# VH-VL binders against o14526r1to248: the designs that were tried, part 12

Target 1, 248 residues: o14526r1to248
Amino acid sequence: MSYFGEHFWGEKNHGFEVLYHSVKQGPISTKELADFIRERATIEETYSKAMAKLSKLASNGTPMGTFAPLWEVFRVSSDKLALCHLELTRKLQDLIKDVLRYGEEQLKTHKKCKEEVVSTLDAVQVLSGVSQLLPKSRENYLNRCMDQERLRRESTSQKEMDKAETKTKKAAESLRRSVEKYNSARADFEQKMLDSALRFQAMEETHLRHMKALLGSYAHSVEDTHVQIGQVHEEFKQNIENVSVEML
Below, E stands for the ipSAE of ESMFold2; O stands for the ipSAE of OpenDDE; V2 stands for 0.75 times the mean of E and O plus 0.25 times the DockQ between their complexes.

## First folded at step 2 (VH-VL; framework fv_ustekinumab)

Design a1 (at its last look DockQ between E and O 0.00; V2 from the best seeds 0.00; counts 0 for: pae E 22.5 > 2, placed apart)
Fold by ESMFold2-Fast, scan of step 5:
Structure a1 (fold): chain C 248 residues (1-248), chain A 119 residues (1-119), chain B 107 residues (1-107)
Amino acid sequence: as target 1 above (248 residues)
Amino acid sequence: EVQLVQSGAEVKKPGESLKISCKGSGYSFTDYWLGWVRQMPGKGLDWIGIIWPGDSDTRYSPSFQGQVTMSVDKSITTAYLQWNSLKASDTAMYYCARGDYFEPAFDIWGQGTLVTVSS
Amino acid sequence: DIQMTQSPSSLSASVGDRVTITCRASQSISSYLAWYQQKPEKAPKSLIYAASSLQSGVPSRFSGSGSGTDFTLTISSLQPEDFATYYCQQSYEYPYTFGQGTKLEIK
């Protein structure tokens, strides 16, 4: 970066830097969410498989006797708990797919963001360069004017006056071009800086909205499973009550 | 990715022994039930039994108990169905199937092994 | 052993029809029932488990209902690929038993 660019970033665009830093963390947080949900799904799958195995143990208990109805109650409850956790596993696996699809779209947006940041930094560099050359071009023009006036006051040949006039005219044209380049570079810089800042803000807000939606789906799936588990437990308690010591 | 691949068709004579295989891939073999189902030509499905690969615990249908043996080799993620002495009545298509978290709801099925027993 | 009886044993239907297949258990099996589809010369495919839960990848036109002894598989709008044999299976008690099958044929 040039001195002008570095000075501008340090004093005038702290907000731009903060937003750009946040934007760069987006894809990392998306991957971290996918990894978290993947591990969470594995926990649920493990529970489901273990509970199904435990149900088998209940099926082998006290086949002929007063305790047989209670073993049946345990088996039914265990099977239903395994189902609840299997359903959650499948919902979480679907959610991982949603997170990964969002991640792919996010990468496309970030590629465009990187290209625009490079373009904005290039505009800063161009503006800095033109800004440093403009005073030199102006000084050259003024020096040519002074030389032409000096020759006019002295007893000078027509050839010398013509040369001085030509040099002054060329310096004037050079200065005019430098001013035009400066104005163009400044307008380009300002527009790209504004566009980049607005895009960073939009990207950060979109990312937060997407993450909230994905976490909302996660919360809903977990809460639905907890409700189902509660229903299984109520049925379990009722089934126990329905087994009497008189085998009614 | 998740697959059950069964051994090829067999043609045997009555009295011969046979062992057919079912190889699991793409999943944790020891975490699912593996079942066997027989289908006689033009007939419906007959449940033979299930085996838990982790400890080789088996549940047989009474009609198949003593007629066939289910076993597994965890090291190669393969299940087996074996006859000591084949009969003509054993002629059928034999399927292996993975029991998901609820035994016996089978979510993944092998392609089947046709066993023909004739003199 | 628990006996599973399907009704009808066969039926003819046209594309777009609503088709209902029933399965009856000889004793209560709660909701421990699965439905399978088998096309000629192919292995069976899982459609429904736990009486009413749709297997992943199965079209929503398939639905299961029932508990206890009476169960129903419904295809709301029959498609050409649905012509097959359908089996119910109970998982309440060993041995796990299949119904005799229902052949669904084009009318």
Scores: ipSAE 0.000, ipTM 0.370, lowest interface PAE 21.4, mean pLDDT 82
Fold by ESMFold2, look of step 2:
Structure a1 (fold): chain C 248 residues (1-248), chain A 119 residues (1-119), chain B 107 residues (1-107)
Amino acid sequence: as target 1 above (248 residues)
Amino acid sequence: EVQLVQSGAEVKKPGESLKISCKGSGYSFTDYWLGWVRQMPGKGLDWIGIIWPGDSDTRYSPSFQGQVTMSVDKSITTAYLQWNSLKASDTAMYYCARGDYFEPAFDIWGQGTLVTVSS
Amino acid sequence: DIQMTQSPSSLSASVGDRVTITCRASQSISSYLAWYQQKPEKAPKSLIYAASSLQSGVPSRFSGSGSGTDFTLTISSLQPEDFATYYCQQSYEYPYTFGQGTKLEIK
């Protein structure tokens, strides 16, 4: 048995409400992921443009000064860094498209699934109603029993005793039917709740697997950029070393 | 929304001066090249040049060097193309366009300004 | 100056056709090549930058390829709205010259 299936069978139906609420959070979390990635892409684009402006500053240094070859090293490094972050921006924009496409498919799946769970909601409502009414039927029967005992102690006529017994038997039959309705409603509820729990669990597992894949793609893109930044820095160090003081 | 909105059509005579404008909106005006392109009637596109609005660094096509002047007023996010003395051969449609620093090919174009020079 | 030469100068095609337009640079321009579409009475519209990167909002039937000196714009399945003049432009070195244009007309 799955975790949700076992915990959904409690006396109150709070487990179903919690699971259903959790499943409904899926599209919200997908939108939140898209928003996060969009903000990260904006940050990366801003960084790229700032580095491009810095590279232009290096180009505006003295063109005939002794420092000019070293300004060129700064310019090349700044341009390459700007490119690294621009490429990450592009990768993140593509990933946003994947996240949004997944979000649209989630919404379609949720809408289709809603009709399949309507009978479960009906069963919950029926069971809740019968659960409230069963104690009233029991109390009515008990009241008829007490009334019958009171009449026996008072030594009333046989006609009055027969009327009281008939009312008690009628109340007993009403209680018996109420118990049968409760048992039937509970059995139906338990079956439909199990079916819904398995459905919701499958939806949640699929969602988590897909979100993990999207986060993996995000992490890979960032990691690749960090490697490229490191390579740009190593080239910068080598280019500085290659500028001879004697050439200046 | 990123837009380049150009000034209206002009009808001028040879020898007159002219300054047409291109107003950028919806983006950081000083973070992109702003270029000018000429299209003579029935002809293709001629690259006039580009200007960096942040510092007015200006690059002209040799064909237009000394023939026209590009400038900007970054306080009102507006670029200008101007002539001191128009010739009939200046009759054309003039476009402004925006380009990225690294990929200075144009991504956004103005609607164009028709300049007609004749008597 | 880098000379950009487009082929053909004009082209007649039917809706649904696959169309290719070529652009040749007089020297290597790496991948600094853009494609524009211009309809009559309208400003040019950016299609492709960096030789092969599709501009935002451009239909996926447009694609670009090439590097160095030889570049191609491809329309995989021509639509009625694609009849226009197409220009290439290099952005490798100043001046950023355009090709002479290719006019695409309906058969």
Scores: ipSAE 0.000, ipTM 0.383, lowest interface PAE 22.5, mean pLDDT 83
Fold by OpenDDE, look of step 2:
Structure a1 (fold): chain C 248 residues (1-248), chain A 119 residues (1-119), chain B 107 residues (1-107)
Amino acid sequence: as target 1 above (248 residues)
Amino acid sequence: EVQLVQSGAEVKKPGESLKISCKGSGYSFTDYWLGWVRQMPGKGLDWIGIIWPGDSDTRYSPSFQGQVTMSVDKSITTAYLQWNSLKASDTAMYYCARGDYFEPAFDIWGQGTLVTVSS
Amino acid sequence: DIQMTQSPSSLSASVGDRVTITCRASQSISSYLAWYQQKPEKAPKSLIYAASSLQSGVPSRFSGSGSGTDFTLTISSLQPEDFATYYCQQSYEYPYTFGQGTKLEIK
């Protein structure tokens, strides 16, 4: 994860937007995660049902013949597998609830954060406004200087020269004001932006930690089920082994 | 003589569009910015925004952002204030005014355009 | 937005009087303040810019002072033509905002 404090330093003060955009992705990811888990749950449920059906199929096996006892082994195994997948489905459904709950909390957090960074947004806007004036102010001043020089070269009247000088002075003052405004706005922006960046970073880190925790839960649920499934298969093998040909 | 001449009074209905004008004369049109000010009947002055005729750069008051559009035609040294859909609350006197480049004040004012919006 | 508060809202005075109108900003606006005069059914007229600079053609009896948050418009000797409404305006940051106005009436 990049240090957010470095991202707001750019040519166009675009950092706030970038950071805000990044933060906005959080809730989206949460929703996507819920959807993903939901899909997995559906798959597991389907699997469970399929296994249950398979069990029934096994139960329909012909009771006649020496192979009949082995159908019971299949039935039992299939039933157990169905239960394993059903349990996983339940676990995942519960996990979805957790994800959704987190989503709600996340939205509250985001709302609060947004309120806290509004002043930074304002600062960005102010800075943007004053920054755009600087080049124009400078250009205006230069143009006035050039005009004054032109008039001087043309040996214009003193009155005209005085007028031009006044204009130049005024332009100079305007430029000075623009610079002052810019400096003030920049200082304010830098402070507020830094604060906001830190807030955003903290929020994002917290989000990622929570998401990782949820992923952990997901992983454990799946793993546990696989272990159970593995056991069922082992039992299946044992059951087969325990049925000797002589017994059949 | 430096002057700003605004278009005549307008009587409109809600929902109608309107574009009023402000023509500058007697000075270099692109050397100064133009602003617009609203004055509701019997009320004070409201700053709408400013436009730089040279490059049509604009600044709007948040209260007017998206509600009006400022533009200029440099070829005829005219500035415009436009509504896409008027409201009764838009009834007011509208003034254009000139300012020196980056001067924090208006120095020349138009005579005003009265806009009346009523059903 | 920066709030501009003028005081008083209305004032009665006589010809020859010294009149003072104040404008207060909700935050420092340095010297980015202008004063305007508006007569009934007329467009505003610019009086002062940059807090203390007199606009061209404005009589010298008008003067502006102040910086930061507190500003003053002074008419040293009131003339009959000076009865009007006066507005201050800040241009420190967008949006530029006007005071609510001070109506100067004849006593």
Scores: ipSAE 0.014, ipTM 0.466, lowest interface PAE 7.8, mean pLDDT 89
ESMFold2 (binder alone), look of step 2: mean pLDDT 94; pTM 0.960

Design a2 (at its last look DockQ between E and O 0.01; V2 from the best seeds 0.00; counts 0 for: pae E 17.5 > 2, placed apart)
Fold by OpenDDE, look of step 2:
Structure a2 (fold): chain C 248 residues (1-248), chain A 119 residues (1-119), chain B 107 residues (1-107)
Amino acid sequence: as target 1 above (248 residues)
Amino acid sequence: EVQLVQSGAEVKKPGESLKISCKGSGYSFTDYWLGWVRQMPGKGLDWIGIIWPGDSDTRYSPSFQGQVTMSVDKSITTAYLQWNSLKASDTAMYYCARGDYLEPAFDIWGQGTLVTVSS
Amino acid sequence: DIQMTQSPSSLSASVGDRVTITCRASQSISSWLAWYQQKPEKAPKSLIYAASSLQSGVPSRFSGSGSGTDFTLTISSLQPEDFATYYCQQSYEYPYTFGQGTKLEIK
């Protein structure tokens, strides 16, 4: 993960929006994860039901003949597999509850964070406003200087020159004030932005850690089921082996 | 004396174009920005936008963006507000006003131009 | 857009009264607020800028205060010529927006 403190120094003071936008993706990811797990649960449930049907099919096997005992092996195995997938379904459904619970908590956290960074947003807006005025102030000053120079070249009256000089001085003062205001706004922004960036980063890291934990739970649930399924398969093989042709 | 003098009242029909003016005097025209404000009959003030006479840079309210055009002629210290196609809803008093470069508040106002658009 | 809400929308007062008008912004606008006075059939007149700075030529009985979201225009002792409609305006961000106005009438 990128260090958020490095990303807010972009052009047009857009860093805050970028970071905030990034953080807002968290809840979306959480929801998507829940949906994904829900879909997996549905698949597992379907699998379970299918296996149950298969078991019934096996039970309908011809009871007569030497192969009849092996249908029982199929029936038992299919039933066990159905149970494995059903258990996984349950586990995943429980996991979904956890994800949703986390989602609710996440929203609370985001709400709190939003309240905490409002001052940064204000600072961004103040800086934006001042930044718009500064170039105009500078341009005005330059125009006054140019005008004064023009008048000098034209050998205008002293009175006119004095007037021009006064205008230039006024413009210079205005520029000075605008620069000061800008610097102040910039400093305030930088401080607040840094703080916000750190908060956002912490939030994101926490989110990712939690999401990884949920993924871990998901992985373990699936893995455990696979182990069980593997065992069922082994039992199936064993059961077949235990039935000799002579016994049939 | 610092003053802004606006053009006279206008009576127009829907679809017609219009350009009203605001002439500044008594001050350095390019040392201040100019803005426009709409006031519909019996209503409050609506900010239209501002223009910097020095470089003709503009800022419009989203509500007026594309609906009106601000411009200036520095040579005669005059600002303009124009419509390409008037609507009945454009009927209002329009004020121009001056502002300082460092303070985006109006300090001097024109007398207003009444625009009436009716069929 | 930043919404500016004035309170009250109208009020009646007598000459000599202390009058207070409030303007509230939907978000913080720091001190980027101006006050204007408008008399019937007249153009607005600038009273206050930067929340508390008095415009040149404006009587000292007018004063502005506030920062952030809440602002106040105060007339310490109402004069006959002060009966008018007052507007606040934010200049914090584009578009600049006005309050709906406060009509001050004679009681």
Scores: ipSAE 0.025, ipTM 0.575, lowest interface PAE 3.8, mean pLDDT 90
Fold by ESMFold2-Fast, scan of step 5:
Structure a2 (fold): chain C 248 residues (1-248), chain A 119 residues (1-119), chain B 107 residues (1-107)
Amino acid sequence: as target 1 above (248 residues)
Amino acid sequence: EVQLVQSGAEVKKPGESLKISCKGSGYSFTDYWLGWVRQMPGKGLDWIGIIWPGDSDTRYSPSFQGQVTMSVDKSITTAYLQWNSLKASDTAMYYCARGDYLEPAFDIWGQGTLVTVSS
Amino acid sequence: DIQMTQSPSSLSASVGDRVTITCRASQSISSWLAWYQQKPEKAPKSLIYAASSLQSGVPSRFSGSGSGTDFTLTISSLQPEDFATYYCQQSYEYPYTFGQGTKLEIK
């Protein structure tokens, strides 16, 4: 049995609590992912702005100095690093929009979850009610049987015996109906509990697949940026080697 | 700070139209149900209905179905309650309130809009 | 529609008293019940949701209990600011009906 199936079959309060926390945890995790990516984008934007400022420092170096070609190498490298981080910032901002859009759609589907839970709880209520009525119906039948036996021992008139027999037959029919109602309620309860358990499992699996896809997009964007940064550093090293040391 | 701010008091004559507003701030407007509750002078609370701002999905109380219209404008995080033709029996305080998607009992309430309909 | 009946309709109490008010649903609503407090000329304030969960910022002297059809709101040690009208509301099925209210008055 699924985790939800096992826990949901418990007491009403326990099942309700497990359902409540499980359904609520999904949208919370989606919001937390959006918040995480937003902070990460801010870090990238801050780096980009700082690097652009550093590039200006390199650009303001003395133009008449013999070190001027190396300041140009720093400027070019700093500009390219600023651009790499700015592009990542934009990619992360787009990803935040995707996460928020998914979160909105998730809540639209989850608001219908309440109606389904109510249907399952109705089945639990019906079963509970019938379960309490069945013992009373059984006791009534037994009491009628005992009354019939008592009258038999008292040598009562045929009219009184016929009356007692009629009451016993009516009690037997009532008990039969109670048993049938219990069996029907039990079957409905079991089916709806199974349906609910399977649906909650499907909801969790769908959410996990969406979250994995969003994290995959995040990882890909970061990886692409790291590759570009590596290329910028390699170019920086090469550009240093290409600066001539001969006197002008 | 999470707040719902409602429009000001209205005095109208029977047969006139009216649209009152409820502006949400400090939270994600499309992530919560927005509900409306009526309280007639000296009486208790009557549930009018709820609307989901993300898709404008509505649930009306049968006694209010066809009497009022709930709507939202997501761009300004504002919900509306509208009457096409007011009746004297519409005289009441109208509250808007926010409900969670799973437990739509109201956790945050607006200050209320008093609507008076008389000749 | 589910009918919500509160009792008593009004009661008088003194500061420091333990106060209980009850709410009965016409059919089982599991734990889908909330309690609200309303002071004169003010909007209602959420106190309790899911029958027994205390809303953030609400004093611990308030508590809720019950499930199915019978519910209670308890104030363990009544304070001057607690004199108000209290409402229960079911959120089991549409429409989400309120009880008629219980007015708590100073005596």
Scores: ipSAE 0.104, ipTM 0.592, lowest interface PAE 6.1, mean pLDDT 85
Fold by ESMFold2, look of step 2:
Structure a2 (fold): chain C 248 residues (1-248), chain A 119 residues (1-119), chain B 107 residues (1-107)
Amino acid sequence: as target 1 above (248 residues)
Amino acid sequence: EVQLVQSGAEVKKPGESLKISCKGSGYSFTDYWLGWVRQMPGKGLDWIGIIWPGDSDTRYSPSFQGQVTMSVDKSITTAYLQWNSLKASDTAMYYCARGDYLEPAFDIWGQGTLVTVSS
Amino acid sequence: DIQMTQSPSSLSASVGDRVTITCRASQSISSWLAWYQQKPEKAPKSLIYAASSLQSGVPSRFSGSGSGTDFTLTISSLQPEDFATYYCQQSYEYPYTFGQGTKLEIK
């Protein structure tokens, strides 16, 4: 396995950061959905009020106009459309409450998410520190071996040979301890990274499933209203057909 | 692979204590609500409460508040339902169930623990 | 507490029938409604969450609808394995109450 800097900070960490960022966006996207639905409810309420004003306009013209029966048809249609959109406004307000309730429940698992980020970052720091030490320990050991070989060739005193041997043995022990520390830090990092990734993925999947269900409720409410609008339109057409020209 | 495995049936006398268990496996135990449901013989389902294993945040039905205690040991991924003093009216099947915190309705159920309290 | 009322309490039907079970909440719970199936001597099984979302592995003959206070579980074309007791549950506010159950029996 290559010495570890460029491999460690490469594509593996990018995956973790993407998952964590997605999970952190959960409560934000929930609030944004609520805000979107609130704006749609405002649009529907405004439409309802505009239709009610048209209904009143048709009422004001009815007694004064030659075609009063036709104005009455407009009044009835406009009033019913106003009611359709008002009812959708009410359904959307209820849905906003659902979205916000879901958002409150998200906060409980996001405390765990924050704790895991800290724990995983701690493991990254430990591994990074050991990764800096391992090559240094290896180089020190190799240098001590080279020094020992050089002193043999120079026919150095026994006292100096004993010192060199002791330094080599100490460097070997330091390298061994560094390898053990690296293996432990790497195992801990790999386990925490995998555990966090699996947890973040499950959280994201659950979030998307719930958001999809909330959007389904939104779509159903709009569909119900469209059916009602269609019924109002058919009634309008029938009422037009029922007005006789000879009554005018 | 996701499982909730409950402890075996219990036969007890009124006044005795009891602690039944529910071991979760195959999922991250601290990322889901763990709930308890009672079903008296021949009756429907009664929601006892839920506990968040990560911080022991516990919500009880008012009908069960003070009658039972829910707890967890997250080191062995196990939840507990505990009575200090059983009554004959505690005779029932007890289920543990997992709820997603984002949709707290239950998605995985344990097999149940029958608790019989009789003189 | 939010009361959940199921109708009917008991229902007899034949294999192949279309069955509708209703659940009414005492106040709006919007879409925070789940359905469970329980066979005799067995733990409940999750069918539907969020009023209309089908749980993984549940056959498509099961469907849920409703929002607010009125909810419906529909089983199109009953199968022999569908005869069971069905419960609804709200998860809108604590305590998360169940309906009293609807027993679906073979005619």
Scores: ipSAE 0.000, ipTM 0.434, lowest interface PAE 17.5, mean pLDDT 83
ESMFold2 (binder alone), look of step 2: mean pLDDT 94; pTM 0.959

